# VHH binders against F-box protein At5g18160: the designs that were tried, part 14

Target 1, 379 residues: F-box protein At5g18160, of Arabidopsis thaliana (Mouse-ear cress) (q9fk54)
Amino acid sequence: MDKQDEKKQGTTKSSSTLTTRCSHGNHISQSNSIPLDITIEILSRLPAKSIVRSRSVSKLWSSITTTPEFIKHRSKKTSPPCVLLIFRKHDKLIVFSSPQHQNTYSHVQDYHIEIPKNGFIRRLDSVHGLICLEGSKQLVICNPTLKRFFPLPEPQGTGDEYNVGGFLGYEPIEGKYKALCIVRGWNTQVLTLEIQESWRVTKPGYTHWPTKDTGRCINGVIYYKAIIFDRVPRHVIFGFDLRYEEFTHIEFPMRNYDRFLMVSYEGRLALISSTSSVVEIWSLEDAGNRKWSYEQFHLCLPPNTSLKGVIDAGELIYTGFSLNRSFCVVYFDPKKNNIRETKFQGIADNQIWQPDRLGFDLVNDFYVLPNHIESFISF

## First folded at step 4 (VHH)

Design a15 (from t4a with F29I Y32G S33Y G36S Y53S; framework vhh_8ghr_2)
Fold by ESMFold2-Fast, scan of step 4:
Structure a15 (fold): chain B 379 residues (1-379), chain A 123 residues (1-123)
Amino acid sequence: as target 1 above (379 residues)
Amino acid sequence: EVQLVESGGGLVQPGGSLRLSCAASGFTISSGYYISWVRRAPGKGEELVARISPSGGSTSYADSVKGRFTISADISKNTAYLQMNSLRVEDTAVYYCARDEWEYGSGSWFDYWGQGTLVTVSS
């Protein structure tokens, strides 16, 4: 019951009570409009960019294409998950999209996203169609489908120069996104997207510092690597439950944890390390008692490939160059013991990475995001 | 395996001096990382006291220690140092050496920490 809300309600009522009059005696033209069910069917088959454009052309189409019902209907018909290949060149992100469920060579769709001039450090993961980017004072949500950036408000306590570490999560039961940020001296804050306009301070129960590694959202929990301070600093995996907003931490099952990529594997948190001949998978069986299971698989990888992630089908995704120097994405299924390869046309060396004569590592300017889906969320 | 090992802490009287050492292994300190000293004392929380770029030579200090503490690095020994002069009772803390991935527009990221070394300033 604040006075500003009452005033907004009064303004809305004033608009709705505006006196209307009949037209100046002209006959109403017969409508030749397409029926609504056919319109929905047509719109559900259009590419995402065409749907977005349709919103500016028709208020009816905008009202249809923004409903959760339409979005669910379209998701069932048109959008298999894809792999995003992301390269930074100057002030641009160059994004290539590749179907992850095709076994043969495919054409890729590429598009460019202009990065706002705000300086970003990036931990990149696709969280139910959205990507969280880290700035020096704020988080920015990127929607690759809409090619838009949505700056979040500045967290509390960033008044002096200090970077913001951040993670995005999706809570599947209520269908809500939450952002988690860590600021100055492990001050942690949470924001529910589309609902909140300001950050809420929360306490993890433990003093900890997140590492630069990418976080993962699995079944409504944000997992991230961190250093905990109890007696001697040590590396752990922190979990933040989005529904109850509670922190937990999990010990690594191995000492060489730096060599393991954190992923979702068969619906569980997993740690994977791969060479050209062996892949090791540690899967979290029970988060409560912190029990891990171990699997080892033997394989023969193409030369110059490196592990980048896991797709929902249980295939490990690798990237690299074939012997003829073409860029490739390789999928390895450990359970079926098969390999499939997709080669990419139009990806030149200068589009794959920024060359650095001083010893630049591909890891810092090249990202692979599996399981990416379309999102039409704008806020 | 990346490790940072601190040494040189101990008990010292007010106005005294200590030199802390941070020995790095599993990486070279000249490879673009900053090395930072962070202290933590009960009731005061954590404080970044000093930072150095071993390859570039740039340094920065917290206002609370500026003019009293000097950070340095010896690339040949893969070791960073914190020279602490004119020590005060308020400097009593556990001092941590941390690897710092500082980037323009994003600030500091501490990805590896040492075990900490206790510095007690009392009479």
Scores: ipSAE 0.191, ipTM 0.653, lowest interface PAE 5.4, mean pLDDT 74

Design a16 (from t4a with Y32S S33Y Y34A G36H Y53S; framework vhh_8ghr_2)
Fold by ESMFold2-Fast, scan of step 4:
Formats: C-alpha cells, sequence, structure tokens
Structure a16 (fold): chain B 379 residues (1-379), chain A 123 residues (1-123)
C-alpha cells in the first residue's frame, strides 16, 4: 500500500538503508543485485495496485515508479488510452472507463473517488493522466488511477471563495506538470508540480478572465478561452507555453465561437461544432502563424447524441442514449466517413441514470475525458 | 447569440447621479443567469461593482460603492440597471455589463460582455 505522503525533509536513512539491505544475505558475498533496467522491466509488468504498493517497500522502487521513463515503459505494456465518463454524485466522482478502439462494448470498469469538502467542478480534462479541479480557494489535482486528490497551495490574492480558475499542463521535454492559476482581480500564477515551490506570478501582457470552458494541453501548451480588455472586451484563445512560461493569444476564426468545442485534433488545437447532420472543424495550422484551416463533414447521427470530444485517432466522440435506452458512445471518423458505436449495459442500468430527472446530459455534472492514460505520479 | 449593450454614461459633477442601463438580447432574465457591473478606471484594473440575479432579485456590491449604488433588473424589458448616487471623482471609469451563468460557486467567470459606457465625474 502506497502512503499518500512521501517524507520530504532530508534524513540520513538512505545510506544506512542500503548498507542494511546489503547485509541481509549470508556473510559469503554473491551477486544478488538486480540491474536497474531489469528492475524497471519487472515493476512495469505488475498490476497498477502492485506498483502503488511497491512504493511503500523501498524509496528506490518509489523513485523508479515515479519517473517518466518508468511510466513510458508501463504505458507500452498496459492498455491503450481510454475514455473516462465522469459523473458527480454528492461528494463523489463516479468514473467509468472504456477502451477507445473497440467497435462494440465488451467491458466496463467503474470506480468511485471521494472529493474534498468544498471541491468545485466546472472544467475537466485529462492531462497526461491527471485532472485539475477548482477548490474554493485553491486548485486540487485528481489522479483517477491512484484514486487520490492532491490540494495545491493557496495562490496569493485568494480572499474571496470561488475566484480562482485553473488549468493543468504537461511539458513532455522537461517531463513536468505545471498548474496555471488565474486569480480574478489579482494576477496569474504558475506552479511546477512535484517541486516544493510556491506560486510564481506570470506576465500575460493583458488583463484577461478565463471563461467557464475546458482548457486543453496540446504539445506542452495550455490553451483556454478568455476575455481580454484592450479597448472593448473580446473573446480570444490564450496559449501558455509551459517550457518558457510565455503567453500568446489567438483570434477566433468565426463569430459564433460559443458553439465550438475546443479540442486536440490531429495534434493541433481545433474548434469543432456538430449537429446531427453537419460537423465543422477549424484547425490551427501553427500557433505562431495564427492561421486556421476549415473542413466540413456530413453525417447522420441519432437525434439524442451530442459531441463531447475527440480521441487521438481522429474520431469524434458523441454520447447519448440509443432508441432502446442503452447508454452509448458514438465515434465518427470524418476522414474515413465511418461511424461506430459502443453500448454500455452496466452504465445504462446503473442507479445514477435512474433519478426522477435524468442524471446526465441535462445537468452540469457529466464529463467525457478522451485519451486518458494511467498515471502513477504522486506529490 | 448573446449581446449586452450599455447606455447612460456621461459627464457628471461630484455628488451627482447617473443611471446606467444594460439591454440584453439572445437570452432571458427569467433563466439562471446573473448580471454584473464591472468598471475599469484609468491606470487601474477591473473592479466588480455590483451583481444581480435577475430572476431571483439577489444583489451584492463592492464595499467602495455600497450604500451609494443600486443594481436592479426589469425582466419584462430584459434590462439591468445601475443607479449611481453621490458620485465621486474616483468613480470615473468605463462601466461594463457582464453575464455569468448562475451555478454553484461561480459568479467570477463571465461569458459575455458589453462594449462599455464611459462615466466621468469631474467638476
Amino acid sequence: as target 1 above (379 residues)
Amino acid sequence: EVQLVESGGGLVQPGGSLRLSCAASGFTFSSSYAIHWVRRAPGKGEELVARISPSGGSTSYADSVKGRFTISADISKNTAYLQMNSLRVEDTAVYYCARDEWEYGSGSWFDYWGQGTLVTVSS
């Protein structure tokens, strides 16, 4: 069983622990050391629960299983990315996972995560296996794999409850997570996760307020919709480069921007709007160039499905109920003009879908998170 | 399509009064939206001035304007108002009308703004 808190303040235990370990054999020396690469290979083949428990056995094993290298090796040996279906019931997040690459439903996994008291859910996205939640005065990081919540320090200027907006990003070159916090009426702050560091003030160049819409982390840049003030208030997309901690802003290519979902599509920032018969996709060709390409596709969807996201294979995700009232996820591939459906018996029959009012799509507490991967990050 | 249009700004002497209007289109005040008045003074950041839930009638004010300003809404006209009394030179600012969806714990993140109306308080 992994302990939630790692001992951070330095002690002299590491050298004495290694010496003690070496003495566990008999007095006649023999090579019983396992090379590091073999240790990584062995640990990467264990079930997730066993990996978490291994962190309690040894600081060495804990350090190995938290490295980007180990996580990458584990990802290659385990299931491909999945879609998470998340519903809030009382103080719990109910999480269902489903494979992204199957034409029919064959298995559903669900689990429950208790949320901290006064936790607030407005925006959700999976960022390299982690989810950022907004608390009353601080951000909270959720790890669905570990079923744990990690509150971040309170940023400066949080006198009022619910005045913080937050986004999480992952920078693949540095192998680090960074949280961006916008404290309304004060400033914008950044924090590198896993480092004992206080929030640092950033310089966005513009006074701006993020909208309620979900942010996206794409190729080490956090994108979010915001309103800026440079003469009259106007809607833009902000980009925050995690490596260099620099801001850019991008104009929307259309006037009805409120109807478009912001997603990662073919490795780029994209804006997608869909009805049951037409899909419009605007893709950002290059963030520095600020040029958009436009595509339109025709399709025929059931009338009770709505666009929720995009998977890394380029398929658009829709959710709803089929005519027989089974909960379904529909995938549309606009390049192949192909539709596939996954039906979920366990979800459709679950008590959360049988309230006097429908407990999903008609309330603000149902979320679809594509491209979710296992994460063993703790801090 | 949502639009907010402010009016009623202008030049006024200290101690005077002005009434700002915010005409809304593309949504109805009988729904769960809140309306905020936000101001920007020259050389300063944005300040939340007042908030109203038009359907519920609940209001709140910044300490700097409490007792002097009154926010209200007329559901039949789909218009929110800011009555400003006992105006001071420091009330000089561009006043914006902003909408937020009324949901638990929000009220700080606006999805639509008007273009603003200038209020100048000077002798």
Scores: ipSAE 0.019, ipTM 0.544, lowest interface PAE 7.2, mean pLDDT 74

Design a2 (from t4a with Y32S S33Y Y34A Y53S; framework vhh_8ghr_2)
Fold by ESMFold2-Fast, scan of step 4:
Structure a2 (fold): chain B 379 residues (1-379), chain A 123 residues (1-123)
Amino acid sequence: as target 1 above (379 residues)
Amino acid sequence: EVQLVESGGGLVQPGGSLRLSCAASGFTFSSSYAIGWVRRAPGKGEELVARISPSGGSTSYADSVKGRFTISADISKNTAYLQMNSLRVEDTAVYYCARDEWEYGSGSWFDYWGQGTLVTVSS
């Protein structure tokens, strides 16, 4: 019977069952809390701002709140994800957060952080609480929760280059972050955050150039738009598997690919194009068979709204200005045909953040990052 | 539809000259776009050779071609040019014309590419 069970489900399943039973027994025998566990429980109940403040005031509490045990315990009590609204003013990033599942302003937070000198902000996404920024010779990891920047090591071969492009990914099974760096003209490199101090050169199979568009990390794979030079230059979507560090590429299902935003939609890679009246969604069903599904939805939005992203609940995010000059964020649920709106009068009516007469300050230097969560990781 | 069409490639002797042309359609050089020339040689990766902001007149070059290559643009013809002088065997490559969105700064991040034109420098 054991042989049949082992052959049917494999060593991993049998081992997992035995390990779970043994671990449960040990857990019961060690049910007594220690002072550190009690301290972690108390500190983990504090708001993020209080935890960050405690790190500056107390060396003991700083030591506790930076431990893996604290970070793990706090993650189990995570607040719902939010949308980050990022405005660039000169050399500063002004970051606001808005709850994704609430129609209230009570959780809007203002983050005032400084961008690295000569940094470039073309590709932004929130990857499990962290943002990757592109510098002249290196990538910089931004943690909006901690309001800090963490420069990564300089990639190999940047001596003759003026800037580097890159993407951040999170592998959820082992809980690891990896950065993928593209050095102008020659190679791609990978760094596992917190583990490695130097970059490793990758083997993509094709020479390729990433576009300026935002990458997406979906189920442990970094997707990004790129040009490959096999015979004639052509646009593709590259996928980089974080666990196995392997590259794949996927062809676009349409010719007007420049009009489509790349997003995560219903747990899949998707390409979305929207006007104020029509949304087109191409979803990748099977990368191996190059199979895409197509959906079209009708909606009624004010003119001059633009699609910015998608939240995990499947709602599409649009931004624009109402006729009364209020900045607005609109969420559209295509499956339920529901629209909800959040107005940010303090952003649009505040003279500091008010756009010029044509809106160019907000249009050119404005980013929307969905699905952002708190992170207390420090490097 | 945005298109870039290259012409002017061919066979040339070392020390010779060629002029490559890049005709643009679907956008105008009076807008906030830059044009770059990128080359790909057998056994080598891609190299950004030259870049121009047609509306601003700003140019930049790779160290390997400085003093030998000149990039220019004719706004009225919506065409960019790469004048290649004192050609070397090492300049043998497929040359691509590519558009970059200038308002996002300088760099090698191109959104539209031509089909490429072959330049062979051989005796």
Scores: ipSAE 0.044, ipTM 0.564, lowest interface PAE 6.7, mean pLDDT 74

Design a3 (from t4a with Y32D S33Y Y34S Y53S; framework vhh_8ghr_2)
Fold by ESMFold2-Fast, scan of step 4:
Structure a3 (fold): chain B 379 residues (1-379), chain A 123 residues (1-123)
Amino acid sequence: as target 1 above (379 residues)
Amino acid sequence: EVQLVESGGGLVQPGGSLRLSCAASGFTFSSDYSIGWVRRAPGKGEELVARISPSGGSTSYADSVKGRFTISADISKNTAYLQMNSLRVEDTAVYYCARDEWEYGSGSWFDYWGQGTLVTVSS
């Protein structure tokens, strides 16, 4: 039922109606247009679905709502970022979203997105509203806001299936997305989205093998775990600067690096390991000098919760089940020593807890993507 | 701690045979892990030559080694093997043992690697 949508729409109808100006008394040339500044204000306050629909109403509205400037303006005036919970069910992704800065109650919206055929999900992150998926021979960009998939061109050298690893990044100064593709046994390639139709070969100085871990885009740099072959295989973190298209590599500060999740923490690259009682955080202070700082915090969480990520506010995200078997997300702020819990309505036993479901593993077949924002980019 | 230790490399004449061993610790082959052999020759890229799922018994090979190389695993010894027959000069490389978790439709994206063992094929 759409009754709740009607009530939400009704509560705003009295404060911002479209106004037609009358310009003459005996010949009413009714201008069925509104001033541009009011149009921009109204459009910036509409739900994502309404903005997409508005593009079919007017060439002017379509031109306004597709500019990077409008998107930035809307980002300042709309809801804060959300957490995406993504569950794989056979050939489909089930996507739920919840506000990440609410303490007491979350509204969940569910979506069904079809996975590209013969594709797999191994490295999954939200990059300024977009998700990069790996197909057998090409990368596919998913926009959850628009519920659309955009396959990228097949990179050079993809003779074998499943030999491409991919990462997406966003360069905030120029507002550009770039995809980085690593073709196993051949090279690395880069593509600027919306601008380029074919991949450009790039040279990292090292032949390397990316791991299955999720990459992170932090302040215009794509970070990912990889193995380099320099006398002896070594695990490193690669950094790809999107502006200069230059590679660096960073040594791990510890030997048990496989236990650490790579995240953005306080605007820096960080490595976090957590149990139900202890959190260890290594933060990269200076990439050029390869200097790390270490912090340890104590917490008390149920044993069935696991670390999934970090939100921009510096809270660590854990997922698990409450005593009544409701799916829950727990946020831990290590600096404030504060814990809060959000229960997800609609993500109950009936929807996600099906242990005998073919191809569905509750522990291994779900992803938590923090800091997701709406995106209206199409290409 | 997950460790993979290779052995069995050495100098061999063309047409000869070698058996490489990969001793694993910190995990068991009775679970769903993939074990691969990746080689690297000076001036060439890395090539995945063989892969096995020890628990499932499934194997795959690069076209360059099909019919000549055989990958196997001994679950009781937690050790994987690469039997290399009819060796050629172009098989000269450092051979690495690597491990990844098995997932349906996943690529060979290995997260743990041994130090490598040198195989030289020359007369």
Scores: ipSAE 0.246, ipTM 0.665, lowest interface PAE 5.0, mean pLDDT 75

Design a4 (from t4a with Y32G S33Y Y34A Y53S G56S; framework vhh_8ghr_2)
Fold by ESMFold2-Fast, scan of step 4:
Structure a4 (fold): chain B 379 residues (1-379), chain A 123 residues (1-123)
Amino acid sequence: as target 1 above (379 residues)
Amino acid sequence: EVQLVESGGGLVQPGGSLRLSCAASGFTFSSGYAIGWVRRAPGKGEELVARISPSSGSTSYADSVKGRFTISADISKNTAYLQMNSLRVEDTAVYYCARDEWEYGSGSWFDYWGQGTLVTVSS
């Protein structure tokens, strides 16, 4: 073709302004630009998938939707925290979402997430919307909202497979996520998500061996059960302060610590053991003073219900099967002495809820994650 | 109650041999657990030297001990063993027996530990 006959094809979209084609060659007019505050308001009302898609359409929208201000603005208008019920079936995570603050019935949001190859699920917790998984030589971050997995860099000293364990934490003052990686026989390493591309070594003061138990992030501190080597090997609760990157450890207040679930209760680290009739709660009152308080409550739950966690409102979460063999989630409020049951509708035909799956409460392929919120971190 | 009890440690000359035993109670090896031997020496971190899955027969070793150490398990006695040959001064450590519920490959996490048995390799 003649060079003068060549027309440059436009993309029909720009990052912030649309140029109307009716002004071609005469003058360029812009489509009406929406003020930034109104744009934030519009974007904050979109579904999470739409917000993520908008980032690929516009550099301006990408810059807006990744700011802490936007995330905070959206959180005020979107669903409150929920409970995730997660079942592993082969290479898939089957995820059910239930509102934490409903009184009697829930609408279950069901979706599936593929597990990356060599991903191993040993402990799960929702840390400000993200979940940390352990791979053979590295940690993998799962975002359930976006249904995506993000492998972190391989830490230093991972010569053997499966010698890496880790935890995720959220530092609420600066709004930063940090991953803590323990490489057995070597060291402990930390990575600030979205900021760092490589791990840096921490200094715990002495060696320790984390257990398989779930870690908890409470007020910017990652707590996990570990074994330290002193006169004899002994179990402790290890804490890692995310802001100062300092380690501490706390003695258990009881000898039967294996029966206690580590949770956040009333904003504090707590250890809870429950039967169908009695709940025991040990709460860490002051981390500096290492002082525990003890509370005991009575309740009446159906047999075969198991304590799975605690929501931020102070209710204890139990799961099990009702007398008619339907799956149920029960919330117990120790302070108000009331029980509420959430009945799940639309999951009766799912094979994972069959009576012969009663062992799910006793195996590592069923997880209950309280206090889950939306996260738009995509890496 | 799960318990692991180590025995067989002691003083040995370089080039010598020792056999460590780990007697397990409160669970059975036929139930799909893995058993590891982890050593700790002053001034060094913990090192997983050997691991066995009694149910599958699968074993793994640290590069530092390959060809010298052999891990085995007797399901009927619920006891695991670490046969240590051609011992070196750097093998001096407290040796711990530990249980992992994860039976596959090289284990990452041990939930129950014995109190340890001291192995001293010196002239």
Scores: ipSAE 0.167, ipTM 0.619, lowest interface PAE 5.8, mean pLDDT 75

Design a5 (from t4a with S33A Y53S P54G; framework vhh_8ghr_2)
Fold by ESMFold2-Fast, scan of step 4:
Structure a5 (fold): chain B 379 residues (1-379), chain A 123 residues (1-123)
Amino acid sequence: as target 1 above (379 residues)
Amino acid sequence: EVQLVESGGGLVQPGGSLRLSCAASGFTFSSYAYIGWVRRAPGKGEELVARISGSGGSTSYADSVKGRFTISADISKNTAYLQMNSLRVEDTAVYYCARDEWEYGSGSWFDYWGQGTLVTVSS
């Protein structure tokens, strides 16, 4: 609230005067009369970094590039998706990226973050270019393209630190982001980003608690693992439809559900478990009829690799360490039965894993975010 | 398979005491695991009553139970306890034992839950 007042753009000029010739004034006015649709087309053709830079150079371009029309127009252009590798080291996130069709990761940037006291970043996923982080009393939206963090309003019932869990979703028909917040000891709440200043209480039909597993947004539905309290506590997959703001829950098709990673696979909700030699995939065919399909594949990976995610092309992402402690990322395509290895550009693998001054290894807090795209949402 | 089994619930009069036990299997207590007691009363949401690190180090309590309830853990028995003193009618609830998975270590959200044990405080 005070931060908004201090940083508002409506400041009165109190510095030296600038004189503009009358003829130049007319030309500037004529330039500003260019139709908005043409201006949007020109700006939308610029690289992401140029669009971001333009916002600091021109108030006009800043206003245009933050409009719904510009964001919608730019979103029509398919930005090549990438995989983000994020390593946490104390108050810093170290980010690497690779286009999903390439086998080379490049260091992009380091973010300085404020984390809850003795807290952990436990769930990260990229939702149409944005990442939702859990703060001590509120959710924070991270936009990697804009290099900015946007705290959302505090939901109701956040008296204690670390009692807020949340998920972000994107509704593709209207192009809207919604955040879902579960406050321990209170209700489940929803917020439409950029439109609403306060949270709305929603009715899930069941009292439930989300697990620490990563949520997924698939075709306008937020899926997350949760415990429901009906007769006895039970593990289920909860679904929240962003358009209608309705909840459903889906039973797991297996008893060893704790071994399965929840992902989007071939456009469907899926549960994948992998060892170094076997991959099991359960895909949701029909949620209403509780129908799942099952596939099993064989592969040969070192025993120190673990499954981290899936890209839209259907390749499974594994990470691990070689015997010399070099970090590795490998992709496995179950349909083609092939494996591809990745390389890190500009930085030796062992430099990522050097112990910090306290002896900690970065691998103990590591995230893989597939299918990441650019976003120009700036609140 | 991770399992948590609660015991010790029952009927008790106001001002009485009760000790709940949570027997854990399928994992070991550690500094990266947290054990919590969560209660659910008729018509109310879930309330985190008490929490302890699996190493037995740090504890925290809801304001409603501070000074009355004590959480503890016996690592050798892989069992957590909730000692409830000066019980009130408002403490009537199903009490669940829950834990954070080792890898998450945060104590804010719980991935594994017991079946619950009913505590009724009535005169």
Scores: ipSAE 0.180, ipTM 0.623, lowest interface PAE 5.6, mean pLDDT 76

Design a6 (from t4 with Y32S S33Y Y34A Y53S; framework vhh_8ghr_2)
Fold by ESMFold2-Fast, scan of step 4:
Structure a6 (fold): chain B 379 residues (1-379), chain A 123 residues (1-123)
Amino acid sequence: as target 1 above (379 residues)
Amino acid sequence: EVQLVESGGGLVQPGGSLRLSCAASGFTFSSSYAIGWVRRAPGKGEELVARISPSGGSTSYADSVKGRFTISADISKNTAYLQMNSLRVEDTAVYYCARDEWEYGSGSYFDYWGQGTLVTVSS
């Protein structure tokens, strides 16, 4: 780090004042139109459902509320991020939204989606307001705010219904979403949403197979756990840079990597593992240098709770059922050593929203998506 | 510790037959796990050729091997097999045995892999 100071010598001439006469004899045209910036301000203050309804009121309002400019302005005026709680019941997903810093849930959303007969939904994350789902032959983008599903084109090489895996990412500089698809026996493929109608083949430099673990998009990079085929198969973390469409692989800092959940922690890629008494956090300091930092914290967890994720404020999310079988969500702040509980009133009294299995058996039937924001993007 | 060990690879002439074995340790075959055979030829991507649910006997095959390959499992021996008949030069590859979780359906996701066994089909 060097500091350089530059000084400019000022030799300025004295300023003069000028008076300009106004002309008379022309008429003033009155504008009865509301300026565009004021219209954007008004629309950006409306609740999400009202903005969606405004798109049906007029073509002008629909065109305004779908622009990147409006979406950026709205995101600065909107509510803070929430946690999505997603329950699988048969072939449909039931979605609850809960504020991350309050002790009550806010709303329920009911979605019907066809889940592959022999499929496992393991890779579920909120990417700048959108969720990528794996269908039998294609990826499907879910927008919880709009309550809509957007199937993506079928990638090349989908001759077997069960051979597609995928991840969604958001590139923040240009404001673009990209999907990454891995098709068994084919290449990895990428699609820029809304711009391209067909998949483009990419070359990761290594034959690899993604694991069933959730991928994460952090600062324009999609991270996912995978097995590389070299001399001997081995586990790594792949990173796909959305802007440059380049692959990087990162070695795990520990031997028991299958026990660690991959998350965004303090703006960095991190691996966390928790028991009832100990939390271990490995944070990636520099992806180029592939250096990790390690932190360990002690806690006392309620019985029958398990780690599900982390929110932007640095609190770890745990879920489970108490001994009296009431559903609970617990937040643990490792740096402040604080625990708080979100009370979900009325859920236990509604049979429609009960999970199929209780306790730790919910891994396949229940998902927690932190840091979800509303999105008004339609494809 | 979970481990999968392949055996039975080797050199075979076109039209010949070969049987691959996959011995599993550190877990038992159950309805929660499927076993897949995945191959990789030099310079090409990996291909899932066959999958079996050991408890249900449900099997699936890639179109390239249907009618020629048969996957099976012996639960008592904790071993899966791939019987390969009418072998072609394009079947030349390293064959891997892999474990997939099959609870309420298969995710087509493999969490443990063997080291691989080489199959060469040539005269």
Scores: ipSAE 0.016, ipTM 0.496, lowest interface PAE 7.3, mean pLDDT 73

